VH-VL binders against Protein AF-9 homolog (yaf9). Designs and how they scored, part 13

Target 1, 217 residues: Protein AF-9 homolog (yaf9), of Schizosaccharomyces pombe (q10319)
Amino acid sequence: MAPNTRVSKCQISRPILVGNDAKPLTKEEKEKAPTDHTHTWRIFVEGVDGEDISKWVRKVVFKLHDTYNNPTRTIESPPFEVIETGWGEFDIMVRIFFAPEAHEKALTFYHHLKLHPYGPRMEEMKASGGLVESVQYEEIVFNEPFEYTYKLLSQNPIGDGHGLAVESEPDHPFSQQLEQDEADKLDFAIQEVKKTIEMYKQQVQSLQGQKSSTPVE

## First folded at step 3 (VH-VL; framework fv_retifanlimab)

Design a11 (from q3 with light chain D30E)
Fold by ESMFold2-Fast, scan of step 3:
Structure a11 (fold): chain C 217 residues (1-217), chain A 123 residues (1-123), chain B 111 residues (1-111)
Amino acid sequence: as target 1 above (217 residues)
Amino acid sequence: QVQLVQSGAEVKKPGASVKVSCKASGYTFTSYYMNWVRQAPGQGLEWIGVINPSGGSTWLDQKFKDRVTITVDKSTSTAYMELSSLRSEDTAVYYCARSGYVQKSGPDYFDYWGQGTLVTVSS
Amino acid sequence: EIVLTQSPATLSLSPGERATLSCRASQSVEYSGYSYMNWFQQKPGQPPKLLIHDASNRATGVPSRFSGSGSGTDFTLTISSLEPEDFAVYFCQQYSNWPYTFGGGTKVEIK
């Protein structure tokens, strides 16, 4: 086995699809499902262009709505999916764990389960008898990946250019978390300015209200 | 400066319900998960559940699913935990605690905590 | 659920001494080289304060005398030289699996 060490000043990425499909229950399926259930649905994590992601993803944990029996579903082999029946739309927490050789921390997403036709494709979904698809395109970025991940992804590039290594800025590797933390700080600053303006308006209104010495009774 | 400020102490009778609030400031409220954790007198910490403030979706420890409701009010950046059918065993300090980023995993650990709310259940 | 066992329950030491606290998990909290284990300090009347995250990373503002180590199921929190303000209860916490769970705590008290 090759030494599992990090490749310095390197960044490599891979796309995945996180999503669900759903359809109304057939007459036969309704007889087998709980009386209040209206749809069958599938939540999944899949590769783009038919990629076998099990080579770098070892397990996916889906945390369903608490009303389901055993709502934490751990899938350790492909296909990384859960099939269920239900009647409501809710968020599913999705946690992706990488192959042990990757030495990468798990990623957590949430996906809003869609059961009913929606969005720009609504008419198409209605025409299909209510078959719904809701898919998120997620880019997974590995900053200074271990040799295992680097070799696996760089030797098997995807047609849209994913899997090609990009040199990180010297001594300043890219980080989505750092970018999002900076966005939060900016949002906070914007909110502080808005609050200051609103406080001033409130003070003016309070002073105007206090000028009245005639109570309503 | 990140702050989580909780409501004051409550004394309740067995069978009653209690609703504890946690007001957040100093960050984008909808960008981080909010957790609830309790600690009975002289005991360890027990995780109750978590809410995604963006959509209001919750995930609870199964032992609490029938008695706990976690909600948020985005306009006031406030999270709430309501516990029903109170028993003497529910006497504890209840904490809110912020954790990781809601879109993709950031630090998934409890980095900021409220000061705690003592809930006493006595007959 | 993952059960975390902390030992000893109470550790009686003098200022200046080294403290070593243990936390053992009923199953591995390590995946892909990451240990999903955190340590908290709690003083009477206060909420827990994060000390160490991901087994060995010191949280912001935490003095260098605090260090964490371990992987898999066995974890240690070390205080190299106890200061008066370090006499407190320490909890380990895992976030590898839902539900998240905490250890029973180790009380570090003055001998």
Scores: ipSAE 0.671, ipTM 0.848, lowest interface PAE 1.7, mean pLDDT 84

Design a15 (from q3 with light chain Y31F)
Fold by ESMFold2-Fast, scan of step 3:
Structure a15 (fold): chain C 217 residues (1-217), chain A 123 residues (1-123), chain B 111 residues (1-111)
Amino acid sequence: as target 1 above (217 residues)
Amino acid sequence: QVQLVQSGAEVKKPGASVKVSCKASGYTFTSYYMNWVRQAPGQGLEWIGVINPSGGSTWLDQKFKDRVTITVDKSTSTAYMELSSLRSEDTAVYYCARSGYVQKSGPDYFDYWGQGTLVTVSS
Amino acid sequence: EIVLTQSPATLSLSPGERATLSCRASQSVDFSGYSYMNWFQQKPGQPPKLLIHDASNRATGVPSRFSGSGSGTDFTLTISSLEPEDFAVYFCQQYSNWPYTFGGGTKVEIK
């Protein structure tokens, strides 16, 4: 791809979910795990709304706690996940590499592994026998993407609009990332899903020859 | 102005432990990863590991995982690297080096380095 | 781990001459159009200083006489016209894979 095939003044975003789930080991599982391990857990990188992210993500590298054998886990095909057992909570470093056609630099961040019920959903997690879910929202921003990447993301938008292109300013994406934390990113992901559902509802109502009564913000 | 100031030179016997400090100033200590790198006399650089100062989580080169502990003291904006079971081949200058933001995409290169701490292991 | 081999080990030149330093990786450090290769300068008694990041981008404050090029496994640092302050040891470093690794260095010395 030629360097001049980039789409000028364009910013397109694609949300992803980075997170883990975990549950206490069963009696059978404990017999096969190290004696000090209490939980089985999974760390993952997934698309929102079931999106097949392998179209633009080529591999994910998870760097686990150094007490694990081969703590650097490279996953080159979906599902982009690692399943392990353990007893402690720790941070996992996650590096996402994009498809060569995208010509985008890898994104590196970390996720704090949660094994025990916590937060606003604590009672729900306890009621499930200790099944824990901890998911953070990450927004991947493509600034002046190559035409190939732009077409790929535009053709396959999440929730009929999540991958929309926006005119960008040089400093805009940098400032946005600085102000986000895990709770805010998760809230944003939830709100985006709600907006997408409302958009679909309005389209269905329009096709039936009716106006949506839901106001647009 | 960003500065990383390390502790002074150490002379240790084989089998001992050494703890090197790196005091940061001029930036928000918990917002950037801190790395440790060593250099044997007249030789190349060797990456030891990295710490996220916010949570204290570390990731090490596997050859060091059984002997190195990296920690931070957020109240003093100081990172520490402790190397145990010292051998003569551990004689080197040990550097701390800052890299990218822990919470945002940004340059993750070793942009600022401490002055280095010479650790000599001899009988 | 990725092994970086620098050549020559020593380069003896005079001020005003062009210096060309090579760094070869045991496997590709490229992904998605980016080369995860950096260059550092080190003077006696001082820590390394970042010169070039991502193969070809000059770090802030680095003079234009320094340039980086290459991709995959073969990288070059060029100093177009040596100044007295440029006589130093130069190291390449990859951050494509963990652990991060450095080359053995090339010493650029005055003839």
Scores: ipSAE 0.670, ipTM 0.851, lowest interface PAE 1.7, mean pLDDT 82

Design a50 (from q3 with heavy chain G55K, light chain S32T N97E)
Fold by ESMFold2-Fast, scan of step 3:
Structure a50 (fold): chain C 217 residues (1-217), chain A 123 residues (1-123), chain B 111 residues (1-111)
Amino acid sequence: as target 1 above (217 residues)
Amino acid sequence: QVQLVQSGAEVKKPGASVKVSCKASGYTFTSYYMNWVRQAPGQGLEWIGVINPSKGSTWLDQKFKDRVTITVDKSTSTAYMELSSLRSEDTAVYYCARSGYVQKSGPDYFDYWGQGTLVTVSS
Amino acid sequence: EIVLTQSPATLSLSPGERATLSCRASQSVDYTGYSYMNWFQQKPGQPPKLLIHDASNRATGVPSRFSGSGSGTDFTLTISSLEPEDFAVYFCQQYSEWPYTFGGGTKVEIK
């Protein structure tokens, strides 16, 4: 068969955030929006801790409810987001496409648009005048990636077991104190990323709990 | 049944610190906000702050921000409020109060309260 | 912060009488169709107990003689016919923005 240029027995992952924020329209904004619209909202795909995902994401396609004009929105450059107004909650299909050189299949996610306060953060949302955030933590896993993707992602590692963490043992001939200080800074940065990821994971679990507890007759 | 059980009364000198505990049971501790509220003898209620037990994030009244720390221990389902640099006017009963959901789609509000912890600061 | 002013400070009534308690906010506590105003009852030596949430909704187990009304900045708690156990202090509380604030309380006492 043809030679396989994939990196065998290798798995590399990247965390991403798929979510929306929303707020009620002001009196001024309502005059400019369709009569029945009540909120402005944003759907997005973002990296954790501000990572520039455009390095490995080529485009994101958002499929809105069919009542919107041009409900399929293709975003080919960051920020990967769509801002709209509306009155109803619905599911948005989010499809992420990778660079052609990656030879990876596009991944599809479904996000339920949240306009009203909900979940563990409902009191924060109510206290803020109805500002809503609904964020899903997702892991994109590349199994036996081509060398293109492997090199790109391994040169830009991220914490919490995502990507490649490079650990240097302290047998280097240079200052051990300087190397330890650098390791401590890296550990701190990794802990901050882990805290952010854990926060979003718990939010996702809370949202999944709410969905799965829907009564069945 | 939901219960919030607080630590016992404390007597402190001005300038000292006090740490009050609130042990939760009968519900998923990390799914509900935990608030701290105080009441000076014969006076009204004063909100101190709130913690999200899942994330550890806190929001405090500006009056207390420099002296109060709210923390949680998830392994024991216990929330803590530590107040430093105590003054005589800090003499009060300190309450923990849950503000989470009773129903899936219901709004949040202070639905369960601890029994209160009397903190006396002798001047 | 939002300041809540309760009046009167003390209300002296007899059992069977109607009690009307007022709570006024320094700014609107309404957002997105909700009025973020709650009412609590407190008896000596006990923690506060939730009576009314979101201005007009009675909490579970609260007798029907208690009712809440109002919107924006002006709210009322009504007890249609006072029972002996209703002589207590009542507090309003807003949660429309941080920090959460309470009113100074209205003491309903036996005449």
Scores: ipSAE 0.006, ipTM 0.395, lowest interface PAE 16.0, mean pLDDT 78

Design h1 (from p23 with heavy chain S105V)
Fold by ESMFold2-Fast, scan of step 3:
Structure h1 (fold): chain C 217 residues (1-217), chain A 123 residues (1-123), chain B 111 residues (1-111)
Amino acid sequence: as target 1 above (217 residues)
Amino acid sequence: QVQLVQSGAEVKKPGASVKVSCKASGYTFTSYYMNWVRQAPGQGLEWIGVINPSGGSTWLDQKFKDRVTITVDKSTSTAYMELSSLRSEDTAVYYCARSGYTQKVGPDYFDYWGQGTLVTVSS
Amino acid sequence: EIVLTQSPATLSLSPGERATLSCRASQSVDYSGYSYMNWFQQKPGQPPKLLIHDASNRATGVPSRFSGSGSGTDFTLTISSLEPEDFAVYFCQQYSNWPYTFGGGTKVEIK
């Protein structure tokens, strides 16, 4: 195996989607489900733009409400998802573990399970027969990644340049303090960092646009 | 800076309930998990459960599932742990403890602790 | 659940001596090169104080005489030269799996 050391003054990131979809049980599904269950739902961790995240994610652990049998669900192969039935909304803990070669600590997120139409898209969801989507966009940031992660993500960029490695200041990468100091140092690396962040933000905004409500026919 | 201040000692009879409070200050209350841990006199530490203050969802050790309720009041940055059907073996110091949880980094180590609340069941 | 076994139960030592405390897990607490094991110090009438997180990283303000080592199932807390204020009970704690669990503690007492 190749030497695996950290890439100094480097930051690389990946957007992911953490979320759920849900729908009311059909007549046929109700006959097979517990009598008090009203919906089928799916919690997931997915890559943006069809990225196969299993290349750098080894497993995802979903911690469900304690009323479920075996509430801790460990998913070690894609798709990283859990499909269940239920009647209540609750928080799901989502813990993402990276490939051992990455030498990266696991990241924990939480997601509030949505079963019922809600928010700005409520009328759209009602019009669809109660189909609900609740998706959050997260940036996973690797500060001074090991060469394994750096090479993997840099060699497999998604979309329009995701996976670009950028120089960061070790103590305060992308901090508000960098904005204050930029003029003093004439630091071209900060400009490249800002461009990379903007590219990712544009990608996220494009995905959010796909999820936002539009007037129904 | 960061402080967790708990309510005062309680003396309860078997079968009663107790509600312990933990008031947080010095950080964004909803950005960190709040854990509850107890310690019987002269014994080790026992994790009870955790709450996500932003959503109110809780995860409990199975031993406490039927008797513990953890809640929060976001307006006062206060977490509560209520233990019902008290027994003599519930006599312990009860601690709240913050775990470092953010959307990007989620280390689950307890970095700040409350001072503890002694709950005595039947003297 | 993961069971943590600490040994010895008691260490009787004098100031200036080296203390070595062991914590053994019933299953591995490692993933992706990280060991999800912490160490706490507790003095009578006080809450536990974090000493070491992730097996080997000293918490802020913790003196350099404290060090942690180990991986997988076997972990060690070392105090290189005991100071009077170090006589306390020490607990290991894993956060690899839920529920989180603590060891039974090692009491470091003055000889």
Scores: ipSAE 0.014, ipTM 0.546, lowest interface PAE 7.6, mean pLDDT 80

Design h10 (from p23 with heavy chain T102R)
Fold by ESMFold2-Fast, scan of step 3:
Structure h10 (fold): chain C 217 residues (1-217), chain A 123 residues (1-123), chain B 111 residues (1-111)
Amino acid sequence: as target 1 above (217 residues)
Amino acid sequence: QVQLVQSGAEVKKPGASVKVSCKASGYTFTSYYMNWVRQAPGQGLEWIGVINPSGGSTWLDQKFKDRVTITVDKSTSTAYMELSSLRSEDTAVYYCARSGYRQKSGPDYFDYWGQGTLVTVSS
Amino acid sequence: EIVLTQSPATLSLSPGERATLSCRASQSVDYSGYSYMNWFQQKPGQPPKLLIHDASNRATGVPSRFSGSGSGTDFTLTISSLEPEDFAVYFCQQYSNWPYTFGGGTKVEIK
């Protein structure tokens, strides 16, 4: 029972991904879903680089559109996700609660659910048979974290190991090094999303190659 | 300076609908949620729901979800709360109140409130 | 839904006296070392004004005579020495769970 204390003049951050994937319903899935539903989708909160965020996240509450039965979904064990069917795009409110040892107040985000191919990668999503992934990068910043949180997050640095713990400098509100560290973390998260989309594209192409594998005479 | 200015008092008959407005100024309208809360005469406060002005998505208390519609007009930084199928029990002062979300905007509690709009439902 | 019960309904006191207002939640509003309980002051004809957020933190501009305490299900708002402008209705509010809920209010009136 050692006394918990905050690490003074310390700021540490950790990236997470808040996002959804979606695909058109199969014939079997359509039979089980309401007749107006067109897609199955998954909303999630997960770490980057395979990080097990359940080490510092205790539960995630997803608040869905009010037309869903029991629209407030509480997930207390990994994976922190909800799988549903639907037809419309809407915002899902996401509240992240930390382990009690962290002594950190919950954070609330929102994610706009994407069901249809969109944006600069629209053609890639169409090529993947309508498989959609929409992931937002969130940088969680802990100011003067408790020793437990500091120790946990300073282990196994993400990406190239930059900027996991930075001393707060109130006389220098603009910090080039801190900006660069955050940019590096964001780049890493973006690359993970790009790799996931490419993997889906390859899976669809494999299936299409299988269908078109009938050789010409 | 942050201000939330609501529309004037309304008198409605049972079964009618009422639409109350809340015009925001002094901050980035789409960076904060807008909540609606009501107070019947001499009674406590009752949370109705919240809207994300950025996308227009809403989350309502279950008891209001069938009668309340919350919307926004981003061009005028105005939020609206429409309550249908009015009953005498809906007579109340209706307030808008903003809340942030941590690390993206401001405090996640109700820090600024509108002046209130009295809605009277009379037979 | 979390029900908040405030007591007493009315507290009759004189200026200079100490006021102690209670708010009890039907289930804990604590998570990860934080209590998701706020206190508001309301005067006739005015909207509620935030006094205390997260059980014990004074809002900007709130005098030091106001203090909040408590955790779990039992919370207290204390006014150490009542000033004339403090005679008002006080509401507690939780935001740990949806829907957000308020207590019924405690009216602090002049004796």
Scores: ipSAE 0.731, ipTM 0.874, lowest interface PAE 1.3, mean pLDDT 84

Design h11 (from p23 with heavy chain T102R Q103I K104E S105V)
Fold by ESMFold2-Fast, scan of step 3:
Parts: structure tokens; C-alpha cells; sequence
Structure h11 (fold): chain C 217 residues (1-217), chain A 123 residues (1-123), chain B 111 residues (1-111)
């Protein structure tokens, strides 16, 4: 179904954070968890700078490792998160479904669950008793959005990207061989947001300046 | 351009295991999910599962989780599906099929398929 | 699991005739204005070929005589005028929910 209220030749994006936190099980928690589980963890989908994404997201489906009972977890109200215990690191498939007003197809992506201290902050995480955070920056791109969606996102600016934190993908060359400064990852995320905004602005200006290709008289 | 080339036909006895390969070319192997689908003779298609080649994580239909292992070899851009404890009802053509997982990568439906591998389980 | 029921099982038609194929889902495959239903064509000895994605969008290179329609639980694939190469088996497939499921197929055969 393609409604006639879509903004033609328009593209707008909104950043989201997909990530997990984790910590070793306490002595009390180990008694109640399966014997081989070592950590408690949380997977989440959140807006940047605390944006309430439930304005344009209806539900998030998390598909966990097949060893979990009911590995497909559907979360239909915020917070869009799942809390579990486990021992292994694995990919969680994440599918975001948008509000009906958006008339947008669901997006599927994955997040690699991190349970153990890693990366540039590894020593800091160890010193904190094994508290781990792994956050992935994703852009949701709306092509020819409804006027409602375009207006909503345009009236609520993304900001300057302050507070973004990004974990490199497992296959990223630098994450496999080299440790990167967290500042570099954050700067990259901020620049990506700024570039997307500027590309959109240029596209709008280009479309407004375009002349008719064949003026018929 | 995009090609998925599977290994040749196999004949196995009940109780054996079979490992089917699917070699990808013409795209970045780790950027797309790889699915496995089977088709028994004269029957419909049945989805088995999917792998993320980047990390090797898999998501299987519950019916297969105890007998199927999907793996990848990134160095050769090859996905493998191993099915154990074979039964006569496992006789089927097994297909690999590519799907994207996010809008900037590619379509989230099955856009390219391998030619299929016939696995016959007979006593 | 979403069950897809295709009807009829077999259509016996001549070239030039219109073919109408049905696919019914046990529950809705719609979300936010989109129908997560695809159609595939399969010829003997060949893998399935994508024809229609998201209920009504023709895949690249698919002739205009193929069209898809429907929403919710009821979907239709139409071939406006059968060509000799169109005699094949057609499968619907949903990807709204895991596991992904396929219909049993409709065979379009020559009279």
C-alpha cells in the first residue's frame, strides 16, 4: 500500500542505539540461575540522548540463541529490552516494527552480545567488577516518509550527537587486530550523524533548485 | 554476478550425516545472511535456518535445532549445512538462499538461490 | 507457526488464458501497512525464482503479466495471459514471523 501523502524524493534518518550491558552473576543469583550461566545481561533498543522512540516504534522482536526457551521475544511497549542470564557471547537478531502512521517496512539487524571486558575500556570494566557495556549506532532511514513522520522527525532535531557510544562490529578490521580509542569511535558516530543531516539538506536544496527538464509550450 | 554454487548430490544411509556446501561469489559474503531451505520430492519448501556469516551465529527452526549445524568458512566464502541422524523423510533437495538483514545492505527476502543439492536417504 | 494454504492445488489452462492463484495465511502477515508475503516460481530441476515481494511488488526482470494483490490473510497471484514458459509451480512465502513458512504450491499445467 503506497499512500498519496508520502513526501516524494525525500529521505530522512534517525539514529538509534542498539546494545547490551552485562555483569557477572552475584553469589545469590548463581543459586537461582542454570548452573552453567555466568552473567546477567540486557539487550536494548533506545533513542539517542534519551529520545522516546515509542513515538515511531511500535514493537521490537529479539531473536536469541536457540538454547533459550522461547528464543523469540516480542516487546510491544517501552522499554524495548530483554533481560536474561547466560554464559556465551552470540548475535541477537533485532527486528524493529514501526508505528502504523509511518507506513514503513520493519528493519532487521543484529547485535553481538558482549559479556566479558573488552576493547579500550577493558581495564576499566575489570576494575568495575566486570560491568560491560556494548552499544551499536544504527541509522533508521525513511525513504519517501509520510508527511506526519517527516514533520515529527524534523521538529525534533537529533542534536549534536552528544552522548553517543559505539562498539565496532566483530568483522571490522580494527576490532579484530587493533584496539581503537573510544573517543575515535564516538567522533566517528557523531560525524556520521552530521554527514547524514548535511546530505539530506543538500538533497532538499537540489530538488528545490531543479528546473523542469522539458518545458512544453 | 551474484552466484551461489552448491556441492553435488549425496546418497546416505539412515543414521548417517550429510554436509552440504554453498559457495558464494559476487558480493561481500559477511554482509548478507545465508538461509537453508529444503524441498522433499513433490512437496513444498521448508525453511531450516539462517546464519550470520560475520560471527557464525545461527537461528534455526525448532524442528531442526537438535540435528542441524550451520557453519561458514569466511576465507572461502562458503556456508555449510550439516544434518545428522538422517531418516528417509530427510530425502529432499537442499537449497541455500541469500537475504539482507538491513535496508542499506540489501532486500530482506530471498533474492538469490543456489542450484540445490539432492540428498537421498535410502536403506 | 504461520500456516499458508494455497488453492487450487492444480490449474489446467491453455496459453493465453488468465491464471488466478490464492494463498491464505492462518494469521495476518501485515504490519504497519506492509504485507510480508512473497511469491516464487519453480520449474522442474530449478531453484525457486522470486516473482513478487511484499505482496504486490514485481521483482527485477519479472514480466508485467505477473501481479500480486491482497493483504492480511488473503493473497492472490495473477498471470494475465499465460505464456508457454509460465507453466510451473508457484509458492507463496511469509516472512512476517519466524520460522519463515511456504505454501504447498499451485501447479499451473498445460491442457
Amino acid sequence: as target 1 above (217 residues)
Amino acid sequence: QVQLVQSGAEVKKPGASVKVSCKASGYTFTSYYMNWVRQAPGQGLEWIGVINPSGGSTWLDQKFKDRVTITVDKSTSTAYMELSSLRSEDTAVYYCARSGYRIEVGPDYFDYWGQGTLVTVSS
Amino acid sequence: EIVLTQSPATLSLSPGERATLSCRASQSVDYSGYSYMNWFQQKPGQPPKLLIHDASNRATGVPSRFSGSGSGTDFTLTISSLEPEDFAVYFCQQYSNWPYTFGGGTKVEIK
Scores: ipSAE 0.628, ipTM 0.814, lowest interface PAE 1.6, mean pLDDT 82

Design h12 (from p23 with heavy chain T102K Q103V K104T S105V)
Fold by ESMFold2-Fast, scan of step 3:
Structure h12 (fold): chain C 217 residues (1-217), chain A 123 residues (1-123), chain B 111 residues (1-111)
Amino acid sequence: as target 1 above (217 residues)
Amino acid sequence: QVQLVQSGAEVKKPGASVKVSCKASGYTFTSYYMNWVRQAPGQGLEWIGVINPSGGSTWLDQKFKDRVTITVDKSTSTAYMELSSLRSEDTAVYYCARSGYKVTVGPDYFDYWGQGTLVTVSS
Amino acid sequence: EIVLTQSPATLSLSPGERATLSCRASQSVDYSGYSYMNWFQQKPGQPPKLLIHDASNRATGVPSRFSGSGSGTDFTLTISSLEPEDFAVYFCQQYSNWPYTFGGGTKVEIK
């Protein structure tokens, strides 16, 4: 009824995934895509472990390379993603807007679209038929949130304490907290990449089995 | 305290390239975005682009996309802006400016600026 | 691209007088109770200095004589009583949409 007020000494967080996946175009897809396009790709903002982030994310704006028609893509309902085809890697601006009732500023990320196998897991990506994933684990922290956000998130906690309010600890070193957060991000990202590569391998195996076993005349 | 210190003035001929540096101190370099903004003599400010020092991802204004490269050296907490194929209209003071992105990291507006680097392009 | 129009281009005043500077955006810069509009002060030979962020919040160390107001497309910077050091160029800047854009500036000069 009355305007929201901030909850003092309160910190509540939510993890999200920001990233892209990609795969080479199939023969059918290549016939329908522009002649020079080689891959289909998806840029996304997702919750961890199936969390429905639309409860607190109102919209996501993806700004693509200007060579795309309507390069500014505003997605106001889940899934918060854009699926396209292309041949080149480029930077995508991703801006996350929270529910207006939260009275929080938008967050901006600049994501480099990855289409080709890369990094320490390049051989695994090649083995999966060229299926690529580039995903960032981000922890969104709300300091002294308005009552709206506090009630929404604290009454709908996610596993591992990610939805629980935490009292401020004044003597805790900020640099030590940041170092721990980075270590947690790395561990999480490693596990997510392992799961995604395994899922893609299973999908490729399933499709390959289906094709080779199909009876023909 | 937070400081952004830029390299000294440059005089270049048309067609040359220039690389301006911006050395950051007093904060965690990889926790903030670094922006580049220019100002031609007697004119207004023009945003060029931004880099995320943690991953190296950049976003450039379309006007500069084919001529500007923004990079970082995390070991020295230094950002660089390289502008190629210089034209007389590129004569300007070039500034670096810091901005945050997360609720807990810091302000998402341009809170600290370098002193500026004058780049003169003349024949 | 959001275009920012500042008026007047030049404001000639004496110390002690009130200065009122306008900035108009071609489209709204508001979201979720925030106006993504900032004000900067620039003196000759110096970088821009942040004065006001998010339409109405004074930056650290900025004197109370500076105030910002407005929302949506119409914004105002007010200097309640000009001091000698306030004669400078003032720019508004939006960071609601890409590319980020600046106004053309208002020069506050001595009569």
Scores: ipSAE 0.533, ipTM 0.778, lowest interface PAE 2.4, mean pLDDT 83

